# VH-VL binders against Laminin subunit alpha (LanA), part 16

Target 1, 191 residues: Laminin subunit alpha (LanA), of Drosophila melanogaster (Fruit fly) (q00174r1585to1775)
Amino acid sequence: SLLKHVSITTPEFHEESIKFDMWPVPADEILLNETTLKADFTLREVNDERPAYFGVLDYLLNQNNHISAYGGDLAYTLHFTSGFDGKYIVAPDVILFSEHNALVHTSYEQPSRNEPFTNRVNIVESNFQTISGKPVSRADFMMVLRDLKVIFIRANYWEQTLVTHLSDVYLTLADEDADGTGEYQFLAVER
Below, E stands for the ipSAE of ESMFold2; O stands for the ipSAE of OpenDDE; V2 stands for 0.75 times the mean of E and O plus 0.25 times the DockQ between their complexes.

## First folded at step 6 (VH-VL)

Design y3 (from z1 with heavy chain Y102W; framework fv_navenibart; at its last look DockQ between E and O 0.04; V2 from the best seeds 0.00; counts 0 for: pae O 12.4 > 2, placed apart)
Fold by OpenDDE, look of step 7:
Structure y3 (fold): chain C 191 residues (1-191), chain A 122 residues (1-122), chain B 107 residues (1-107)
Amino acid sequence: as target 1 above (191 residues)
Amino acid sequence: QVQLVQSGAEVKKPGSSVKVSCKASGGTFSSYAMNWVRQAPGQGLEWIGQIIPIFGTANYAQKFQGRVTITVDKSTTTAYMELSSLRSEDTAVYFCARGHYWDSSGYSLDYWGQGTTVTVSS
Amino acid sequence: DIQMTQSPSSLSASVGDRVTITCKASQGISNYVAWYQQKPGKAPKFLIYAASSLQSGVPDRFSGSGSGTDFTLTISSLQPEDFATYFCQQYNSYPLTFGQGTKLEIK
C-alpha cells in the first residue's frame, strides 16, 4: 500500500463531537517510507497526557466508496519508544470520521511499552460506539462508511512517548485468515 | 509467497565466531521482526533474538547477551545472526523465522528458513 | 522467563484416533499461545493459535483451546501425515519460549 494523505492530530473530545488539532508537521516528515508513518513526540511537553492520532484517508481502500469495507478488517502495526515513568493515556484506538459522525473503537488488547503491536479491527457496527458510548446500528454504521473521510489510528498510549511508527496499514475483506503480509486484498463484495 | 533462504552449514572451532544469513523474498521485509531460533540435536526450540528492520532495533534473550548480534541489510532483504565465543553447546540447527503479530507483545513465527547446521568441535 | 511445560513428551496413536497435547505456562499468558508441527529434518511449521480460528492452511481436524495457563492442541482424527513432533510457544512476552515438544508416533 502507498501512504499519500497523512496527518497527525490531537483530538479534543466533546459530548457529541471531536475537534482535531492538526500537528504542524509536513507530510514528508510523517512519511518515513511507502509503508510507514512516523510521529515524533520529542518536542512535546514531557507530561503531555493528550492522545495523538495518525490520520489516513482513501489510500487504505483505493476507492471512493467505503461501504465495501464492511465486514473487512483494518490491520496495522505500531511500535513505540517511551520513558518508563509515563502514565497510561485513556483514549479510543481507532476513530472513523465521516462528514456527519464519528465512531470510536477501543480494543480489548492493548500494546506493551516499547514493543511492536499489531492490531486487527473488524469493520462492523458491534466493534464501534458513538463518542458518548452508545451502540451503533448497522444502518448508521453503513452511513458512516458511505461518508467516511478519515480513519484515525492512535499514536500514543503513554505519557513520555518519544517516537511512534505506524506500519503496514491495510484492509482485508472479511478474511480472518489473512497472513498479514501488508498486501491489501479487495473484493467488490458488500457483506 | 514468502520465502526465507539461509546460508550453508558451518563447522567451527571453539572460541571462534559464526555468521549465518537469511534472505527473505516474496513479501514485506522491513516491518516484520526476523527471529532466530536454534535447535540442538534431539532437543527443543530455543529463541535467540529478533530484529525489526525498519526500526533497527534488536532484542536478545539474556542467555545470549554479549555473544550474539543480529543485523539486517534492507537493500538485499537479508538478516544476519553472528554468534561469538562458540562452545560445543552451541552446536545446533539455526533457523530464521519471520514474526507475525496479532494482538500481543510477542510473535508467532509464520515463515521459516530451511535451517543452518552449525557444528562446534575441536 | 515464562516456562512452557508440554505433555506428554511422546505419544503413540493410530490413524483415526483423537489426540490431545497439553501445554502449561508458568504464569498467566491469556491466550497467547501458538502451536507448531515439525517433521524430521525440516523446519517447524506454524499450525494454529490457541482459542483462535486463525490458521496457516491447516486442516480443520487441528484445533487449539485454552486461556490463562492451560492450553490444548487437539487432532480430532489422526491422519498419516500428522505423525510428527509438536511444539507449543508463548508469545505473551519476551523472551519467546517453547514447550519441550511432543513426539507423536504411529502405534
Scores: ipSAE 0.000, ipTM 0.533, lowest interface PAE 12.4, mean pLDDT 85
Fold by ESMFold2-Fast, scan of step 6:
Structure y3 (fold): chain C 191 residues (1-191), chain A 122 residues (1-122), chain B 107 residues (1-107)
Amino acid sequence: as target 1 above (191 residues)
Amino acid sequence: QVQLVQSGAEVKKPGSSVKVSCKASGGTFSSYAMNWVRQAPGQGLEWIGQIIPIFGTANYAQKFQGRVTITVDKSTTTAYMELSSLRSEDTAVYFCARGHYWDSSGYSLDYWGQGTTVTVSS
Amino acid sequence: DIQMTQSPSSLSASVGDRVTITCKASQGISNYVAWYQQKPGKAPKFLIYAASSLQSGVPDRFSGSGSGTDFTLTISSLQPEDFATYFCQQYNSYPLTFGQGTKLEIK
């Protein structure tokens, strides 16, 4: 079954607010055929906020099998360990990344400390914007999806966040997407 | 073939500034991290900072904050490093180097420019 | 900052020798280590990433190992073109930091 898309007013995003720290999934923490990813990060005594991201790839999205992510529903769960009293980090929650463009989604809801946070994002242009905060056309959106390299999922929300676990990553495809329509589970794979 | 081509050698006086360029060709420019690394004569490598053009995000080593600015011109696929308030200790070869941050190679540096010699002398 | 310390600072070897260079991080960095080769007057050349993954085009006599704080670069059978300075680099956290270098000289 498909998740119904609803229109939500998303917070404005400013390009200068991105403090990008890529978190590659270490080989020793990759669980084949598992949906659970683990990231350990420690913000040191510095003046900068630094968002961290899980990079996730679905092998099927990078194959030319007439399967498209357009209209699909991305869902995932984050688990935060230990308490955090740090300032909120301003950063997008999901980034669709290609070599030519990046499109960002900022969730309306914020996670609660020490509680699982489940986020759901419908993969259509109305839920994403350019890094400068501008709307994206269908053509530009499809260009990014055609050459998608990675989907970044935000790993930290507060300056003192120590450990975040990512689990239950799913992409539910639209009914009208060829014969490949269905629910696909993202896997943490050795790169 | 990815190639990074840097500007020519510079001789500068103490207290001045220098701006070194690094032109990228043979690959996608905007999404890669462009790094700057220097090497003083007979010494090791020292990371100065990086920029990710697609995000407009620059990150500098604390030692250089306040003196260094890294920028890009996307239309010419060129990255720049400007270092101000030059001292004799800034005499070095300055390298640009590409990193891609979305896979297991992380911020390892896969392609390097040929280097630009900057000499600071009175 | 994470300090990377290489040992030895220099070594002399003959063609055909097995050569080992070590690199120690001041704190745990998982496997986020790269190795580079630099010849006089040239830019560094990328050899290894993720502690043990060989870059395409690099001869298989080069290998890397290690995890956590202790890392090793090995050249199994030294060739004349291998005489150079070798650097390790961590990419676990900013700022990116390099070892001081190991100069490999002809015996």
Scores: ipSAE 0.399, ipTM 0.717, lowest interface PAE 2.9, mean pLDDT 77
Fold by ESMFold2, look of step 7:
Structure y3 (fold): chain C 191 residues (1-191), chain A 122 residues (1-122), chain B 107 residues (1-107)
Amino acid sequence: as target 1 above (191 residues)
Amino acid sequence: QVQLVQSGAEVKKPGSSVKVSCKASGGTFSSYAMNWVRQAPGQGLEWIGQIIPIFGTANYAQKFQGRVTITVDKSTTTAYMELSSLRSEDTAVYFCARGHYWDSSGYSLDYWGQGTTVTVSS
Amino acid sequence: DIQMTQSPSSLSASVGDRVTITCKASQGISNYVAWYQQKPGKAPKFLIYAASSLQSGVPDRFSGSGSGTDFTLTISSLQPEDFATYFCQQYNSYPLTFGQGTKLEIK
């Protein structure tokens, strides 16, 4: 069941390390239906600045080979049921977590209104960095994709986030012609 | 497939230290949490701490804070647990055990080493 | 710290019996519970995670249930090889803690 493979995690980012605190929430309270995840912050203290993330790999991917995600796009929509109050939380938007490494992405576009926020992240090494903020080589990036364990998608952006829904999550894949001729195709993983 | 092989039994004097090794094979190493759990004779299981090798930081149970150091050597896929200022009550079998930490399987411990007996006696 | 309390401490049962072992947490821990089997002189063997999810390769006579504070491990038809001590473990929060164990004697 998809319910057993979703989670919410609060990582603490340090200069060279990360500590994960898993939320004590059963999967069936996170996965509301086949297309929507919920993160409920109503038990948090008002000034809690810790970012939280949906873990979504098994929900997203049904491919045999995660390297096919290179050059594609991760797309998703966030819905907030609260205003944008308190301090903005500085944290990555997406974390690619693998056997050997974790890479982070910070989007230039950020949620700023109580409207659905759609984000799209091109899955290439130039859009990601190490935990410490350093560039990553294409070779190292491809190793992360090959051994990918989970994709974390950020659930909160302000101290006073109350409930966030994540919906319409999909990963578009790209193909390349092996002989230098052909066309690029994007495959909807969720569909 | 995954196998955790620990170092051999140790006999130690009170006040000394012991360092137990745990070599992982047959699977991935860096992204999983490596935990240390001990079992005193005739007693239950007690969690000591963990390390996540990819990030290099360790977490310890408060009881052991200040006496335990958990480290890893990624090149040999080996985790280490060193316990200092040994007392007779530290006599136990020490296990390493692997767990997830990023989904609902969390810190459940899916693979265990065979155990290392540490005896502290004067 | 979250205390895990198992009942009973020991249990005698016959082959073919349905056996139930309980574990109670000192506070709510959602479904973040694992179960282990340990035979004398051996390391624990992983059986169940997330309260009810059976690990691959574990016989289907083992099942788990519960949420919140009350959890059970059930063996639907006891076999001779099921003689062991069983532990529950919470992984909701640090420090990780185990129940004291339930010794299952078969005869």
Scores: ipSAE 0.006, ipTM 0.531, lowest interface PAE 10.7, mean pLDDT 80
ESMFold2 (binder alone), look of step 7: mean pLDDT 91; pTM 0.937

Design y4 (from z1 with light chain Y94W; framework fv_navenibart)
Fold by ESMFold2-Fast, scan of step 6:
Structure y4 (fold): chain C 191 residues (1-191), chain A 122 residues (1-122), chain B 107 residues (1-107)
Amino acid sequence: as target 1 above (191 residues)
Amino acid sequence: QVQLVQSGAEVKKPGSSVKVSCKASGGTFSSYAMNWVRQAPGQGLEWIGQIIPIFGTANYAQKFQGRVTITVDKSTTTAYMELSSLRSEDTAVYFCARGHYYDSSGYSLDYWGQGTTVTVSS
Amino acid sequence: DIQMTQSPSSLSASVGDRVTITCKASQGISNYVAWYQQKPGKAPKFLIYAASSLQSGVPDRFSGSGSGTDFTLTISSLQPEDFATYFCQQYNSWPLTFGQGTKLEIK
């Protein structure tokens, strides 16, 4: 099968103070043809114990082909530069969000306080569960991918996080179609 | 068409609690945040908190933490805000409002309920 | 909390006038600003998001601009239905905060 990958550039984002257990942060849609772009998100203010997320919008070249994300790999790098001297926050690392359901992933590898963290998530049902911790069927997983609105990437791991940078966001797609139909791109819009 | 319909006006005594409802129709549940904002007579708008129905998690402004509870009933597409230990300064119009969180509009509030007047008097 | 300060607090204008309302954030908020219109006894109505993007159905005479800490709402040619109170709101950081409002009154 042909594999395609797309890089995402997201703008700098500043945030502060209290958040709920999940605070999704929307990112710009980005139209890309390059694989070396970086995103730079900065969380400015202290959060006491609630997770924060970077929101990534996924725009398919063919909008009827969201289901082709199945079997692909999401990879990204987080860089923590300050404000990570608090306790660890327990939260999912990736959320696939649709109109009717949210599916969560917790990665086996977790970040250390003084090093960049690169995560990779294979987009298959066995790597995700419901918010309540239940397994999800292939049919339910495909329904979420069909109506996918946002991919949320966890932005903080420790209480009192002030600065987190998100970079090198890639989505690698499994593509059976030899003509390249269904290739992903992300549309950048001025904020 | 999106519509949010709130419960009717309430008069309460100091120290009591009030529970205001906000019924959504026209696709306003599941994927959006439901926010509560109040406006005291002659004053500006003050954000109280929010809930995202699909996640079931609520977030409150620190000023209201411990006094406010925001909940949802997904079967009736209704959000609730309960405020306890009422004081005269809680006299205000309380609005529910739908917020985005997964596009460029962020947590801007695109549809609002008509408001519920809560009067706290001795 | 991020404080949003509007200028002026009130102004008087005539139909056909160009009106400008300013909103200043106490710290950088990129372009995460929304604007609302509120008529007496009514709920606020959504006008603008992301500092400059018009909500569907809002007349083209309304426009927004700004980035960082300084933001502006402009009404290019006032109509009778535009006399109302206008609020800015930041959504860069929790908690969400609003400006104190600018009351636009007929001369």
Scores: ipSAE 0.130, ipTM 0.629, lowest interface PAE 5.0, mean pLDDT 75

Design y6 (from z1 with heavy chain S31N H100R S108Y; framework fv_navenibart)
Fold by ESMFold2-Fast, scan of step 6:
Structure y6 (fold): chain C 191 residues (1-191), chain A 122 residues (1-122), chain B 107 residues (1-107)
Amino acid sequence: as target 1 above (191 residues)
Amino acid sequence: QVQLVQSGAEVKKPGSSVKVSCKASGGTFSNYAMNWVRQAPGQGLEWIGQIIPIFGTANYAQKFQGRVTITVDKSTTTAYMELSSLRSEDTAVYFCARGRYYDSSGYYLDYWGQGTTVTVSS
Amino acid sequence: DIQMTQSPSSLSASVGDRVTITCKASQGISNYVAWYQQKPGKAPKFLIYAASSLQSGVPDRFSGSGSGTDFTLTISSLQPEDFATYFCQQYNSYPLTFGQGTKLEIK
């Protein structure tokens, strides 16, 4: 089920390491319904500065599908409930994680408290950087896509984020054989 | 005690580029953004863009996209703004300013550099 | 982009006066407004954030109010050092935008 492929985590970055040392991490509390994922932060410590992410892991992100993500768009919508007294947390919006490299993206448009935020990220090297802030070559970017393990989507933006819902997650895939592009949805409707 | 010190005045010809520096000292900058704001003579303030130093990610106002590049050198705690294809209307004082997020989805600017005058003349 | 419009563009006042400067956003920005003071030839100085929160070290005669689209900066008893240009700024969304400024002049 989709529940097995999505978790919440707080990745750790090290000066000499690009690996997430907290993966896999059990979800704090994720309520999966037919159309959305809910992350509930109401039980976190007051003024917790740790960024949290929805970790999207799919069995289709393997050798047969990884490279077709290049040039496609990752799109999603976040819905927030947050307090006004918490600090904004500075962290990337999207992380592409492989075993030996993690690439980060910070979007130009940023969310407002208690308002929906729809984000669209074009999956090309110019929109990503290393965790240390360096540009990524196409060769290095393709290596990450080839070995892609997890796509992290930011779940909290303020220290007093109370609840975040993730919905409408799509990844546009190029289909070399079909001479076209397909869409892949990580949060499918179960009927 | 946070201090931002900018490079000196520049006089440039149309079509050239200018690179202004902003050296930060005192305080911690790991959770702050460096912003660039300009002010033409007798005019108001115009935001150019920002960089988040720990990630090296930069965001630009659409008007400057393609002409501006904001970078940071972490070893010298210095931010740079390079503006290319200069025109006479780029004549302004350019300020760097630290973005603070305390209770906000964005940044208010709590410390400012002294400003760098850039004159573009034919 | 969110447009910030200040009124008046200039205002003449005497030491000891109460002055009010207004700022209007083109769309709702909650309380994500900052105020700055700029003296001739100097960089702007940060005064207020979150529409009404006074930065430490700024005199108590300065206060801010407002929410949504309409915001005000008030100086309760004007001092000689307060003659300057004042700017509002929204930080609800990118790009960051400023009002055009209000020049406070000695009467």
Scores: ipSAE 0.000, ipTM 0.448, lowest interface PAE 14.6, mean pLDDT 75

## First folded at step 7 (VH-VL; from q2 with light chain N26R K30Y; framework fv_prolgolimab)

Design qa (at its last look DockQ between E and O 0.03; V2 from the best seeds 0.00; counts 0 for: pae O 10.0 > 2, placed apart)
Fold by ESMFold2, look of step 7:
Structure qa (fold): chain C 191 residues (1-191), chain A 122 residues (1-122), chain B 106 residues (1-106)
Amino acid sequence: as target 1 above (191 residues)
Amino acid sequence: QVQLVQSGGGLVQPGGSLRLSCAASGFTFSSYAMYWVRQVPGKGLEWVSAISYSGDSTYYADSVKGRFAISRVNAKNTMYLQMNSLRAEDTAVYYCAKRGYSGFDWGYFDYWGQGTLVTVSS
Amino acid sequence: QPVLTQPLSVSVALGQTARITCGGNRIGSYNVHWYQQKPGQAPVLVIYYDSDRPSGIPERFSGSNSGNTATLTISRAQAGDEADYYCQVWDSSTYVFGTGTKLTVL
């Protein structure tokens, strides 16, 4: 695992762009173990209702070329606690961030308090939109994947979230042979 | 001028099928999630189904899950509701509706079609 | 799923203020939207996100939402405001409409 690419950030959405404010939290306070990350919201001001995101590109560092993510599924599990009820936060669930562009995905199903929630997002242009909600061309989508800097996964869904755990983040390829390892071997059943 | 023009509907026997259509104009159809909402005559509103702007994700109320299928063809600016295994309790006016903006909110409906009546009886 | 309860009917004299309530457990944690439906017509959005007005809706329509109650307020009620009114939320898994209120302008 490469701890240098584990982060928590808060976005500022503008009409065509996002500015991220990185939380001043060291990676070893975010990474609980090999498969689980933590966002601790109890250090925020009590009235801070902005969404926050895990930056998780290091979970996907088994590839040197980010275009190979096209057609695969991003999968992850969220679990959060809330000591007090707050208002529901409207924000994207996944953000693909390159140096000069960002694409967003919003899932219809959302996590509930104190119950594990597993999500799966197919990495194709038809599942993403621009910040302003416009469709994305395949060419522009592939450009974002080529220059991908971070994959952001939303950490909070309600105001006054206390702690969120993100676990088992992985990216499957479009098929087993696309990952370049060739580790799958089948017996000769189809002779 | 946003317009949602519906077609389909009518009288059908229990267990039968119907297909409703909703033709959109006056906005970029491919940028918006679309919805079906129904209203039993003289009664309140009930959400039926939603479809993402691309059509890749579909959602259903529990009362229709497994029997209804929502779809869209963005090149034709048209959304559909395939209604199978119809029951008497499906009798309602069916409205198509548009999401309020093309952002990342699934929360409300800013424009509605004129409605089509579906009657399920023997 | 949350249950959104509205009074069956509300009456208001011409020129007076009408208040239509939408009750739900912790509804103040949700964004509430309001629709007007005149007889034989499709619903029309009149308030969204608790208190915002879409273009073309007069300023005499307003909304509030806190605790267990959201309220649609119509000041200086006019004969044309006579309609059914529905509140609605998205609870992050489904869309829920209120039971509906018939507003009668006397």
Scores: ipSAE 0.060, ipTM 0.650, lowest interface PAE 6.1, mean pLDDT 81
Fold by OpenDDE, look of step 7:
Structure qa (fold): chain C 191 residues (1-191), chain A 122 residues (1-122), chain B 106 residues (1-106)
Amino acid sequence: as target 1 above (191 residues)
Amino acid sequence: QVQLVQSGGGLVQPGGSLRLSCAASGFTFSSYAMYWVRQVPGKGLEWVSAISYSGDSTYYADSVKGRFAISRVNAKNTMYLQMNSLRAEDTAVYYCAKRGYSGFDWGYFDYWGQGTLVTVSS
Amino acid sequence: QPVLTQPLSVSVALGQTARITCGGNRIGSYNVHWYQQKPGQAPVLVIYYDSDRPSGIPERFSGSNSGNTATLTISRAQAGDEADYYCQVWDSSTYVFGTGTKLTVL
């Protein structure tokens, strides 16, 4: 499985850093199967407006060095259930968390309530910003990839979320319609 | 202070083309998505197009897809709207607008240009 | 997809409170933003995220959103408040505006 050392966290955003509060959920309860993660919000307060994220560690590419992910696409599918009265939660869709930095991505297309949502995020600096919304240079972006620890994928978009499933998480080279076969292509990237 | 100064527009025949410009100042232009919103005189507001802060991603309303092209030159703090194959129903005041938040939300427009009238008529 | 419906016009006496509604199916689930537009001028943001005020907007302007109705409230109405007001939401890659309300201050 490409999904290793999975977690669910609630971030606390600061000026240029993020503190992640890990949910006390065992990995075997998060991993439903080889390709699907589960976040159970039923024990959380109703109308909790805090975002939550799936954390997937450096096994996503089956490599410790993520430089080769540059130019590729992070793809995943979310399916969640929620009540009808919950407020939309404003937060990034994807967070690249490295040893020294955190970069955030907010997708233009957002999921609809209670519908499957497939997202694809090109792993390039132009798709990411600092927490404060500043652009990221290619050089800094490559450093984040070099020192990448965790990729966080948003788990909730509205209050009153009940259950979220994250599936088919993989990286592809370019805009290929790969379906998570576990095969990855890498290109050398100039820093 | 944030300023969005528009130029271009005017009278054009159906099938013609126009190019609108929006010069930005008072904020880090390259950090924010930008938008075009139009308003038929005496009518409501309609979103037309959006461009990401880097310019790599563009989005269009169905009513203008294939005819309009949004672009930006961050080094010049300027955004453009190339309007081709103009139709009578494209007649409107066109506003450039700034994204209210640079990172987490696409939700709203915090600053607007002064507007540019585009009239498509034979 | 969502349709935002506003009253065509609202009248308020000087110094009184005006309420402009924006109706939509489960609009309370959205973040609603409000714009003021005076004749011949560009829209101006007056409320964002349901109830937040931009700097420079008087405290007389407030917003709420629940259920199927968002409301812009203008207390102690002044002559300068006479304008068109539009609600707006973001919905899955589309920006949707309300039909607009003409506020008249009597």
Scores: ipSAE 0.416, ipTM 0.807, lowest interface PAE 1.6, mean pLDDT 90
ESMFold2 (binder alone), look of step 7: mean pLDDT 91; pTM 0.924
ESMFold2, look of step 9: ipSAE 0.025; ipTM 0.617
ESMFold2 (binder alone), look of step 9: mean pLDDT 91; pTM 0.922
OpenDDE, look of step 9: ipSAE 0.005; ipTM 0.569

